# Ledger of designs, part 82: VHH binders against o26223

Target 1, 191 residues: o26223
Amino acid sequence: MKLLWTSQHIKVTVHIDGKVSKMDVLEAIKTRRSIRKYQDREVPEELIDKILDAAMCGPSAVDERPWHFIVVRNREMLEKIPEVHPYGAMVKDAPVAIIVCCDSSLEKIPGFWVQDCSIASQNILLAAHSLGLGAVWTGVYPLEDRVEGIRRLFSIPEHVIPFSVIPLGYPAENPGTRDLFDPDRIHLEKW
Below, E stands for the ipSAE of ESMFold2; O stands for the ipSAE of OpenDDE; V2 stands for 0.75 times the mean of E and O plus 0.25 times the DockQ between their complexes.

## First folded at step 6 (VHH)

Design s25 (framework vhh_lunsekimig_d3; at its last look DockQ between E and O 0.01; V2 from the best seeds 0.00; counts 0 for: pae O 12.0 > 2, placed apart)
Fold by ESMFold2, look of step 7:
Structure s25 (fold): chain B 191 residues (1-191), chain A 123 residues (1-123)
Amino acid sequence: as target 1 above (191 residues)
Amino acid sequence: EVQLVESGGGVVQPGGSLRLSCAASGFTFSSYALYWYRQAAGIERELIASITSGGSTNYVDSVKGRFTISRDNSENTMYLQMNSLRAEDTGLYYCAAEYSDTYYGLEPLNDYWGQGTLVTVSS
């Protein structure tokens, strides 16, 4: 058993089944890119577990934690997603996808679940990146045709809202990093 | 420096055909989703066709079956084949490219735009 200790200036070294993550948080945020091409290589279940653990660490409105996750590895199901998601073609080429959902029965404040599930979705992207995987967030909510299509395809009940589909895999592309900082978007004290 | 340059516009009769080209430079073309927009006089620019980096296409109803979007990654060029042209197809045609970190699955928030090429369909 190991005890972990951190401070404001110290990178956290975390043991993940014999692998050490050394990526600084700001580095992870700045270097994460949407990855749409994947190697023909399985993603171990243990990495998916770590990613979902990270997803559930996000804050939520009044700690409502409304999220549920569907892990999809079945080829036939992955190949059907583009039929209801016009920009989801890369999902059929991924070894696995995670569907982020809101269970509306867990809402404590109506309408904040979108922010909650967005936080969980971004955490999935960052955790995947830190583990050497590539991922992309494909939008489902608020597009009603996509919500209905995904719900039907995965037998999601009416009180559960599919929010995003996130294909994952070992990357087969490297789009590089971008410098997107724009000081004109920063307003001091007022607009 | 990124550039998108449209060409192939002109004057055609109703029922005629044109092929528009969009030549790209300054970015990794094969990694970008590509789009055609058109703008008629006095009207907002509208998306008419798109093609993903993987080759999946989408069209608005008014052009389905008449227009075909395609890409040639070896030539850094996107095309729009326009058949059975109608008077309402008249307008400026713009190409656009997107490789931003988006919640993929919304209509494109385009990173780069061309200058436009004019298509006039008249008797």
Scores: ipSAE 0.016, ipTM 0.284, lowest interface PAE 7.1, mean pLDDT 84
Fold by ESMFold2-Fast, scan of step 6:
Structure s25 (fold): chain B 191 residues (1-191), chain A 123 residues (1-123)
Amino acid sequence: as target 1 above (191 residues)
Amino acid sequence: EVQLVESGGGVVQPGGSLRLSCAASGFTFSSYALYWYRQAAGIERELIASITSGGSTNYVDSVKGRFTISRDNSENTMYLQMNSLRAEDTGLYYCAAEYSDTYYGLEPLNDYWGQGTLVTVSS
């Protein structure tokens, strides 16, 4: 029996320095889902600031941190995103979207900016979820038509690469959780 | 154990109606985009209708305005209401499911398939 190789979700209560605490960050990771329907409610500026702070806290290859972010609240601009992103229809109904970009002038090691921007994108999704918001990562890079469409729409300079468009808002859908644990993908000591 | 079970197929006259059901078990239904495919004689299997976890729908042009896809997350069931049926609607109807937590976009690259239900439109 492999008790450590189970899809069972365990909540742990521990005593730390005489105080009782619980782990809940794992539940945040396991319960985050793509949200594509939003309430007609404004997202406060302070929540966006917290999300962007979290986005910049990820690890970065040789600490190059090439991230730049465009915060889009303008309804006319949000409504144009589906014209250049075939799976971005929900963006027009979101109160705000964040565009994650790479400033290639900040790149110290070729190619790792993709991983850096992926980390930033996931941190945005997790931070949004932790704050009671829903979000979805709509992929831009490496699809050339999406990259150039977003670049032109938001006047992004040639040395900056749009990576993802992440609409967010208060969720108007509640997709359930899925057991994604697959022990066949785990190998002990060797392949 | 994942299962998708179609029902509601049968023989109907042209202009008639049928409602297909797809009952799901073994996965978190509300997290999945759901699809109806049709396999007609001499024609490749085609996607005819889709519904996202959030309820957004899409249809192939040949069924648009005649077919309505819907879902009931409390019953883990997807439906296809088929109206104004034509001889060319005859075929095996398959339901399929795809996990919706994707950053590429929702493509009909399906994780799970049903066994199919036969619809025959004939007089």
Scores: ipSAE 0.473, ipTM 0.727, lowest interface PAE 1.4, mean pLDDT 86
Fold by OpenDDE, look of step 7:
Structure s25 (fold): chain B 191 residues (1-191), chain A 123 residues (1-123)
Amino acid sequence: as target 1 above (191 residues)
Amino acid sequence: EVQLVESGGGVVQPGGSLRLSCAASGFTFSSYALYWYRQAAGIERELIASITSGGSTNYVDSVKGRFTISRDNSENTMYLQMNSLRAEDTGLYYCAAEYSDTYYGLEPLNDYWGQGTLVTVSS
C-alpha cells in the first residue's frame, strides 16, 4: 500500500514585504521613536533599499542632492563604530547601519548640505519606522572627533563628510509615544 | 520561485553521524530564521533545531549536545550536523524558513518548507 503522501500545498505566503501595515505619514512621524535595542534578526536588503529610496526623496538646496550612503553590515565594522562614536554604543548591536555622508563636491551653494543630509537622515528614520524597524540618529557632524573617526574607519575621502550614523534593526524595545506638541512654540503672524 | 531542498539523509547505524543540508533559493536567505523539523512514522512533525538570521541557535532537549544547526549565508545553505544518532532519530527531516523571527514564545509560522530527507538509524 503506497502511502500517497498527498502534497499538501503549503501555501507559501511569501510575505516579501513583511506584514508591514502601510503606515500613513502622520502616524509615522508621530509614533516614531529612537530605538537603541534590536532583535537578533537581520534586516532584509529589500527594506534597506526602500529606506534608501526614501532617503533620496527629500528635497535639497537647489536640488544638489549631496548625500551618499554607506550601508554597513559587517560585524567587525559595526563593532568598531562605538570606538570612535561615544554615543553610538547601540550600533554594535544593530544588524545594519547607514552612514549618511555629504559629498562637498556636489554642493551648489555652501552650507545647505547639513539641511539636505538632515532631511535624508530623517527620511531614513521615518521609512524604517514605517517598515517595522527601529532606528536612531546618532550625530556625527559637526563633532570633529566623530567626523574624523568615522572618516578613518570607513576610508571616507576628505571631500566627503560623514554626517550621521543610523543603526537599524527590528526593535527590541518599545519606548511608547510622546506628545511633543507645544503651542507656545507657535507664533501667529509675528513673534 | 522559493525552494528549499534537503539532502544528506540516509541509513546509518546507531552512534553514527550524518550531515544534512538545506539548499535555499528564491528569497533573501540571510534575512530568514531557519528551522529543522523531523517527523517520525505515526508522530507529528516536531521542531528540533532553529537558527535565527543573526545566528542564534536553539535545540530541543532530545538533540542537545548531539545536533548542531548552522548556516552559510554565502551559499544559501543550512546544515544539521547529527552525531551520536539514535534509533529514535529516525524520520523525515524538513527544512523550513521564516521571515518573522517571533522566537519569543510562539511557534514559527514557517513560510517555506522543503520536501524532506529521510534519516534512518538502524542496527
Scores: ipSAE 0.006, ipTM 0.265, lowest interface PAE 12.0, mean pLDDT 87
ESMFold2 (binder alone), look of step 7: mean pLDDT 80; pTM 0.793

Design s26 (framework vhh_lunsekimig_d3)
Fold by ESMFold2-Fast, scan of step 6:
Structure s26 (fold): chain B 191 residues (1-191), chain A 123 residues (1-123)
Amino acid sequence: as target 1 above (191 residues)
Amino acid sequence: EVQLVESGGGVVQPGGSLRLSCAASGFTFSSYALYWYRQAAGIERELIASITSGGSTNYVDSVKGRFTISRDNSENTMYLQMNSLRAEDTGLYYCAAEYSDTYYGTEPLNDYWGQGTLVTVSS
């Protein structure tokens, strides 16, 4: 058996480690790519804390901030995710995954939690990229089978909805850059 | 103009091998996730193999260990190497491409489709 654990909120003042990203915001947005291959190297807790801090800084409808996060490092649990998520095969090879959830009891305006959790998910991807990590957003909501599978696997209560599973790690691939600007999608003054 | 052109289909005996090719033009091939679908007569199309822009692969259980999907970004071509073919592998094989770095659902959304190539496994 393992030592019994108690969940506590740890208030930490993390010191900057003296290493700073020189990537500006536009560069981070434009160069972020989905990463599905990871080095066999653990991600420090300090970096996960920074990523989750960034996730919680996203805007939310009427400041409802309905998000909760599950941090999964347990190899056995990561290996079970592909059983309930067909496109989550890469999760088993990641050192860590974050499950973004919505607590419906925190919702102030019906339906906007989807946008709130999308914003949190994107902030996780951008923050990971800015810290030299790679990540990919694998979809859970609104796919009923995936929602229920992830709920059961992680003992998520019925009033909480799993939204996305985001594996992350140090990247073992470099897909390069994309040029996605399409002026035909921009309409001046009216449609 | 966007095109996906399939080749390599044909008639083969059980236990035989075939290699399908899907040649792409008109889009930035390296940025696309690529898929092989199979459709038997009177049955809906089934996703059998996929490969992401980064090269990660996935297969349905019935073809794991027998089929291998690969891509050559320099030639804008995707392949499906089919070994140990069985009668139930008979069908029309379609290649498809989707500009998506992230998967959602049990079947991905596909932006572009090929016309299909026929594979017949018979004795």
Scores: ipSAE 0.007, ipTM 0.189, lowest interface PAE 10.0, mean pLDDT 83

Design s27 (framework vhh_lunsekimig_d3)
Fold by ESMFold2-Fast, scan of step 6:
Structure s27 (fold): chain B 191 residues (1-191), chain A 123 residues (1-123)
Amino acid sequence: as target 1 above (191 residues)
Amino acid sequence: EVQLVESGGGVVQPGGSLRLSCAASGFTFSSYALYWYRQAAGIERELIASITSGGSTNYVDSVKGRFTISRDNSENTMYLQMNSLRAEDTGLYYCAAEYSDTYYGDSPLNDYWGQGTLVTVSS
């Protein structure tokens, strides 16, 4: 039926090279990569719970928190996502996906739900990474055909807007690190 | 300037084979995930095969076991080997490229699309 949640404190602990270590925030941000290849392993419900708790902790415009989440584990449903999302081929091979949605009835300031749902999506990616999982954000909004396709596939009401589809699982690839710092994009005092 | 150029399309009999090539220039090929899309008459463009920068492959079920995607980073070229071709495989085949972790799983790089190569399976 209905998903019931209680308040939780999230303690981030990462098991690396046979040792237990604590991943700090900067390390998590700098080492997170999009993961599109997953092991054929179940993701425990406890880890999904921690990820969704983190998703809901993001800031939102005037604290409107318009996000709702659909957790998809049904393999037949996961296999249908690529039919309505051209870049979602990896979703069919994932053990689970989270669909981030905006409930427009919760919106207090028109238009800011996009930023709110972006923040929730990024928190899902960072939380998954910190827990030893891999994930990728596949875009749905603002592409009308994808929004409508996902809405129909998951029986999403007309006042709810699907924003992103995030498959996740234990990673079966390791793309390494990126060097993205560009000082030419930083302007002091004025443009 | 970024370019993707497809080649290898043509007319083939049912049960035949064909190999498509996608030659890339203007970007660091080895860092990109690469895709083959198919556009059939009256049907929207569909992703049929993908290969990550690390070499992991994925296929739509209708071509799984018949088509093989591969890449040659030294030649900046991606391939699609098509075996046991069927009439429903007829269409325009497009290649596309996406830098891993730059976009939200989408390729907003329309200029990284090839022009398409026509494959016709007829008896």
Scores: ipSAE 0.021, ipTM 0.168, lowest interface PAE 5.6, mean pLDDT 82

Design s28 (framework vhh_lunsekimig_d3; at its last look DockQ between E and O 0.01; V2 from the best seeds 0.00; counts 0 for: pae E 11.6 > 2, unsure alone 63.2 < 65, placed apart)
Fold by OpenDDE, look of step 7:
Structure s28 (fold): chain B 191 residues (1-191), chain A 123 residues (1-123)
Amino acid sequence: as target 1 above (191 residues)
Amino acid sequence: EVQLVESGGGVVQPGGSLRLSCAASGFTFSSYALYWYRQAAGIERELIASITSGGSTNYVDSVKGRFTISRDNSENTMYLQMNSLRAEDTGLYYCAAEWSDTYYGSEPLNDYWGQGTLVTVSS
């Protein structure tokens, strides 16, 4: 068992072959930050598996589970993503990216897939963070140019909608923590 | 079971060359940072070269320009090309693997070690 300090000063216990201790869920949520700089270090497949497992554990409308995931490790493809995603510059520097997609054919009721894929995406971010990785949610949907760009690049069929691109890697930055609690956003019983 | 097995050591004259190999098994080789250490007689083991899982290399000053660390993930093997060998390069050379690298500012913990291969540089 190895204790690692991330660039975010979060202690992560790492075991052999991707077995790691998970941080407390509230800690993960509160300390997670978007990470856009990554180490020159590969992400073990075992960690990606855990992240994807987490991604599929979220609720979905009427349990429709419309999500699909493209795991991208190919350097050429990673380098092409910024060409169609203007805010995806960091993707080229990541060792891996996950593209979250919706298969519209799996929708049971219309429109909730956005929530479903958002939950999946957030779970990816939280899981990554809990495993000592950094990630960032780069939005694809609902911007048509990005949607079509990613679609073409990865030959995604028409009935499947790319939703987000999430680069992942060991963090090479420490943006620090922030307190976003705002009691003014809380209303008791009525507005 | 995890194994690291060094080979390629031997006796060489000053100015000569050797190529060390470290064959790995029992873990996801491509995900690990790899290290070469050496230990001379009566001296503590020293880190001399490292290569990240991404392929970035680092060397101690004493071997810079002479030694080259590399890895072949398809063969689960790390190499150390040693050129312009000196008497002070004599020692037992160890291969090590670690989940993390030095990017976090910590010394390598080296999860796994080989048994070492002896390099003797003598006239």
Scores: ipSAE 0.006, ipTM 0.271, lowest interface PAE 10.9, mean pLDDT 87
Fold by ESMFold2-Fast, scan of step 6:
Structure s28 (fold): chain B 191 residues (1-191), chain A 123 residues (1-123)
Amino acid sequence: as target 1 above (191 residues)
Amino acid sequence: EVQLVESGGGVVQPGGSLRLSCAASGFTFSSYALYWYRQAAGIERELIASITSGGSTNYVDSVKGRFTISRDNSENTMYLQMNSLRAEDTGLYYCAAEWSDTYYGSEPLNDYWGQGTLVTVSS
């Protein structure tokens, strides 16, 4: 049985199974927290692709979808972000960061790109959390010094506006969850 | 004014136990998530345990199974029961309230901090 003998001498291949989110949407929203400390562990490209797919699925005013994304993995570039963002110290310790940008040439209705990029930023945070990662939104727009600092650092064109810098990685801290429901902020029918 | 005051620190031998307390005033205690941090010499301040307003708890792996965080909303007090203490548990222990989810950026991460209480585990 030459053929049978051959079939029993195959090289064992180790496969890494993909992680599937089992988190309910409401659970994901309620348990997501800003994470600023990360494990020394690389984030697979496949997870970044899933996060960016989720970011681009947000609603957009007149469907202008003005968002562009810069994915930063270069350690030297991550180390320079705190020089232009005073609250971005954690970015230098992250394995990757996403910069959310608005391409103003795609703007169809003035001013709504801010909401569009906010939606994309929040979707990045939720998607990261659902995939077992931690992230934090560090604001850039509308603070002109931060906008111009990030623009210069990443060679961003004049017609493109950096909106947020979101470092992410496997979390090295767990702050737990909050219960923020306040019925006094809900008005029925009228104020 | 918001105030967090730690107590219960001291010197204990390896394998011993210690109970820390954090007394809070000046805010609606029952609505806030609460945290224990520790800082050892030459090491950055580390979050070790948390408890939500609803009582759900989280721990870092190094203390899980040995430490227990709890809260008493009627007394406005949070506790950390520390069992099976090790030399590496030596440090200043801080309580804190709320975790900043701000996107503006702010330091520190928590809105309210105590002054710390010293725990020394000696052979």
Scores: ipSAE 0.412, ipTM 0.736, lowest interface PAE 1.1, mean pLDDT 85
Fold by ESMFold2, look of step 7:
Structure s28 (fold): chain B 191 residues (1-191), chain A 123 residues (1-123)
Amino acid sequence: as target 1 above (191 residues)
Amino acid sequence: EVQLVESGGGVVQPGGSLRLSCAASGFTFSSYALYWYRQAAGIERELIASITSGGSTNYVDSVKGRFTISRDNSENTMYLQMNSLRAEDTGLYYCAAEWSDTYYGSEPLNDYWGQGTLVTVSS
């Protein structure tokens, strides 16, 4: 049986059904690139809310959810981050940054918070990409000088560990996509 | 104050040898990866050798077997031993440093740079 579909400029039935996804998850994963140059354009609070919602959807060890997020938009604070984070130079040019932190008082199983916060950080990158934004993960933990510097700069208490700083904004560069699949990294049944 | 200072450049005949030094201060030297870059006239600066905080080395093909990078953490100094020098090795040589566990891309994001030392290979 041959089925022919006619196109229309308005998809009224689809819009009545509520939210429709615009990017396939595998596409988002394959096409996300680290973006270090941003347009001079504000990122709406609504998009930051969606990104943080996605960050909190990640799994965590024993459902401990140890993460906390600091949203930084203040220009003076963004300009100070490179003073304590040498790889954070692009942060001063970003309209906003998210600091991913671990609250160690929320740990249920010691030592898995790094994985938990890594998952949240990657979800931030993917969600930002799916919303038309660019972002990059800049490492803080386990570099003690960076941890101390970020903790001091943002008045983070001793039991809270800053893990990563993620500047984001509308991209002003296009690095293209990569095909990084390497079958030699795959081992069946044993090494 | 963070400082990287290159020295040991000069004029040398083809086939000769030269040893460059990079003296570092103002940061925890042993925790950083270290790099030598070369800039010939009219060409962009290129990475030629690297050494990790753990002592692992890497070289671009054009210098492999002729140049040796090394580090002395007790003296906060990196070296580049340059043997069998060629006219093509003429250029300004820079040292650079990067925190060794923070490299994210296909090229290093160097935290610190020196001012450069000139090497001229001519007869």
Scores: ipSAE 0.000, ipTM 0.156, lowest interface PAE 11.6, mean pLDDT 83
ESMFold2 (binder alone), look of step 7: mean pLDDT 78; pTM 0.772

Design s29 (framework vhh_lunsekimig_d3)
Fold by ESMFold2-Fast, scan of step 6:
Structure s29 (fold): chain B 191 residues (1-191), chain A 123 residues (1-123)
Amino acid sequence: as target 1 above (191 residues)
Amino acid sequence: EVQLVESGGGVVQPGGSLRLSCAASGFTFSSYALYWYRQAAGIERELIASITSGGSTNYVDSVKGRFTISRDNSENTMYLQMNSLRAEDTGLYYCAAEFSDTYYGSEPLNDYWGQGTLVTVSS
């Protein structure tokens, strides 16, 4: 009984005890990990709004800001993503995913939209992490098969390019942190 | 659906040659690093040759100078040219496409694997 009570109680009390860590920028960057296992728990709309606000605050080439976002919560649609995205199996188990898109009509200089959408994608990952969520960037562009599949699945118009699919949720795994500093990649004053 | 299909294996005499092919479908072939693995009876599967999307190659010491890995992006096919075959080269040969779907700082999560093709070097 206590075990069944605890299972139902966890869904309520995890929301109450939800830890939003205040972390500095360096801590957020260094401790962010790709998270592919999520709790069976909804992500509040206000947290998605904060994440998307952060996504739109990135630098953009000549301030073109070509990004558009699709927020997907529909379970049937999330379950179809792995059919067009072979490494997207975890998306079906996420409570929500964000599709980062480029509206090509907003592009002011050719090719920089890729960097703009990369910046937006990274900001989504960092903002999610800072809010106690886990997320992973699954690649769409420049893989033509995935671009076409995601476009058709979400009725994305011809002038809009799906760039990444980012599932997110409360993490159900802790892969730890990585020590990635490699001084051999740093060259002082010359190669 | 992502699919890798190996072909070209068979029985060959010592000193002979075989060319293995790995035909790929369901993904943008040119964007992937590609690998040949070998599994001999009672031995763990080992990486024997690799080729990056940019064409850079690497080989395990035992096959250097005898095996050549190549790719044809127009045909969505990877090859392994095997020359001067030895009894120790006997095994099941797997092609694999390694892709980190995050592309940004994550490890590859899944290898796309073929079913394998058997190479037997016997006298």
Scores: ipSAE 0.007, ipTM 0.154, lowest interface PAE 9.5, mean pLDDT 81

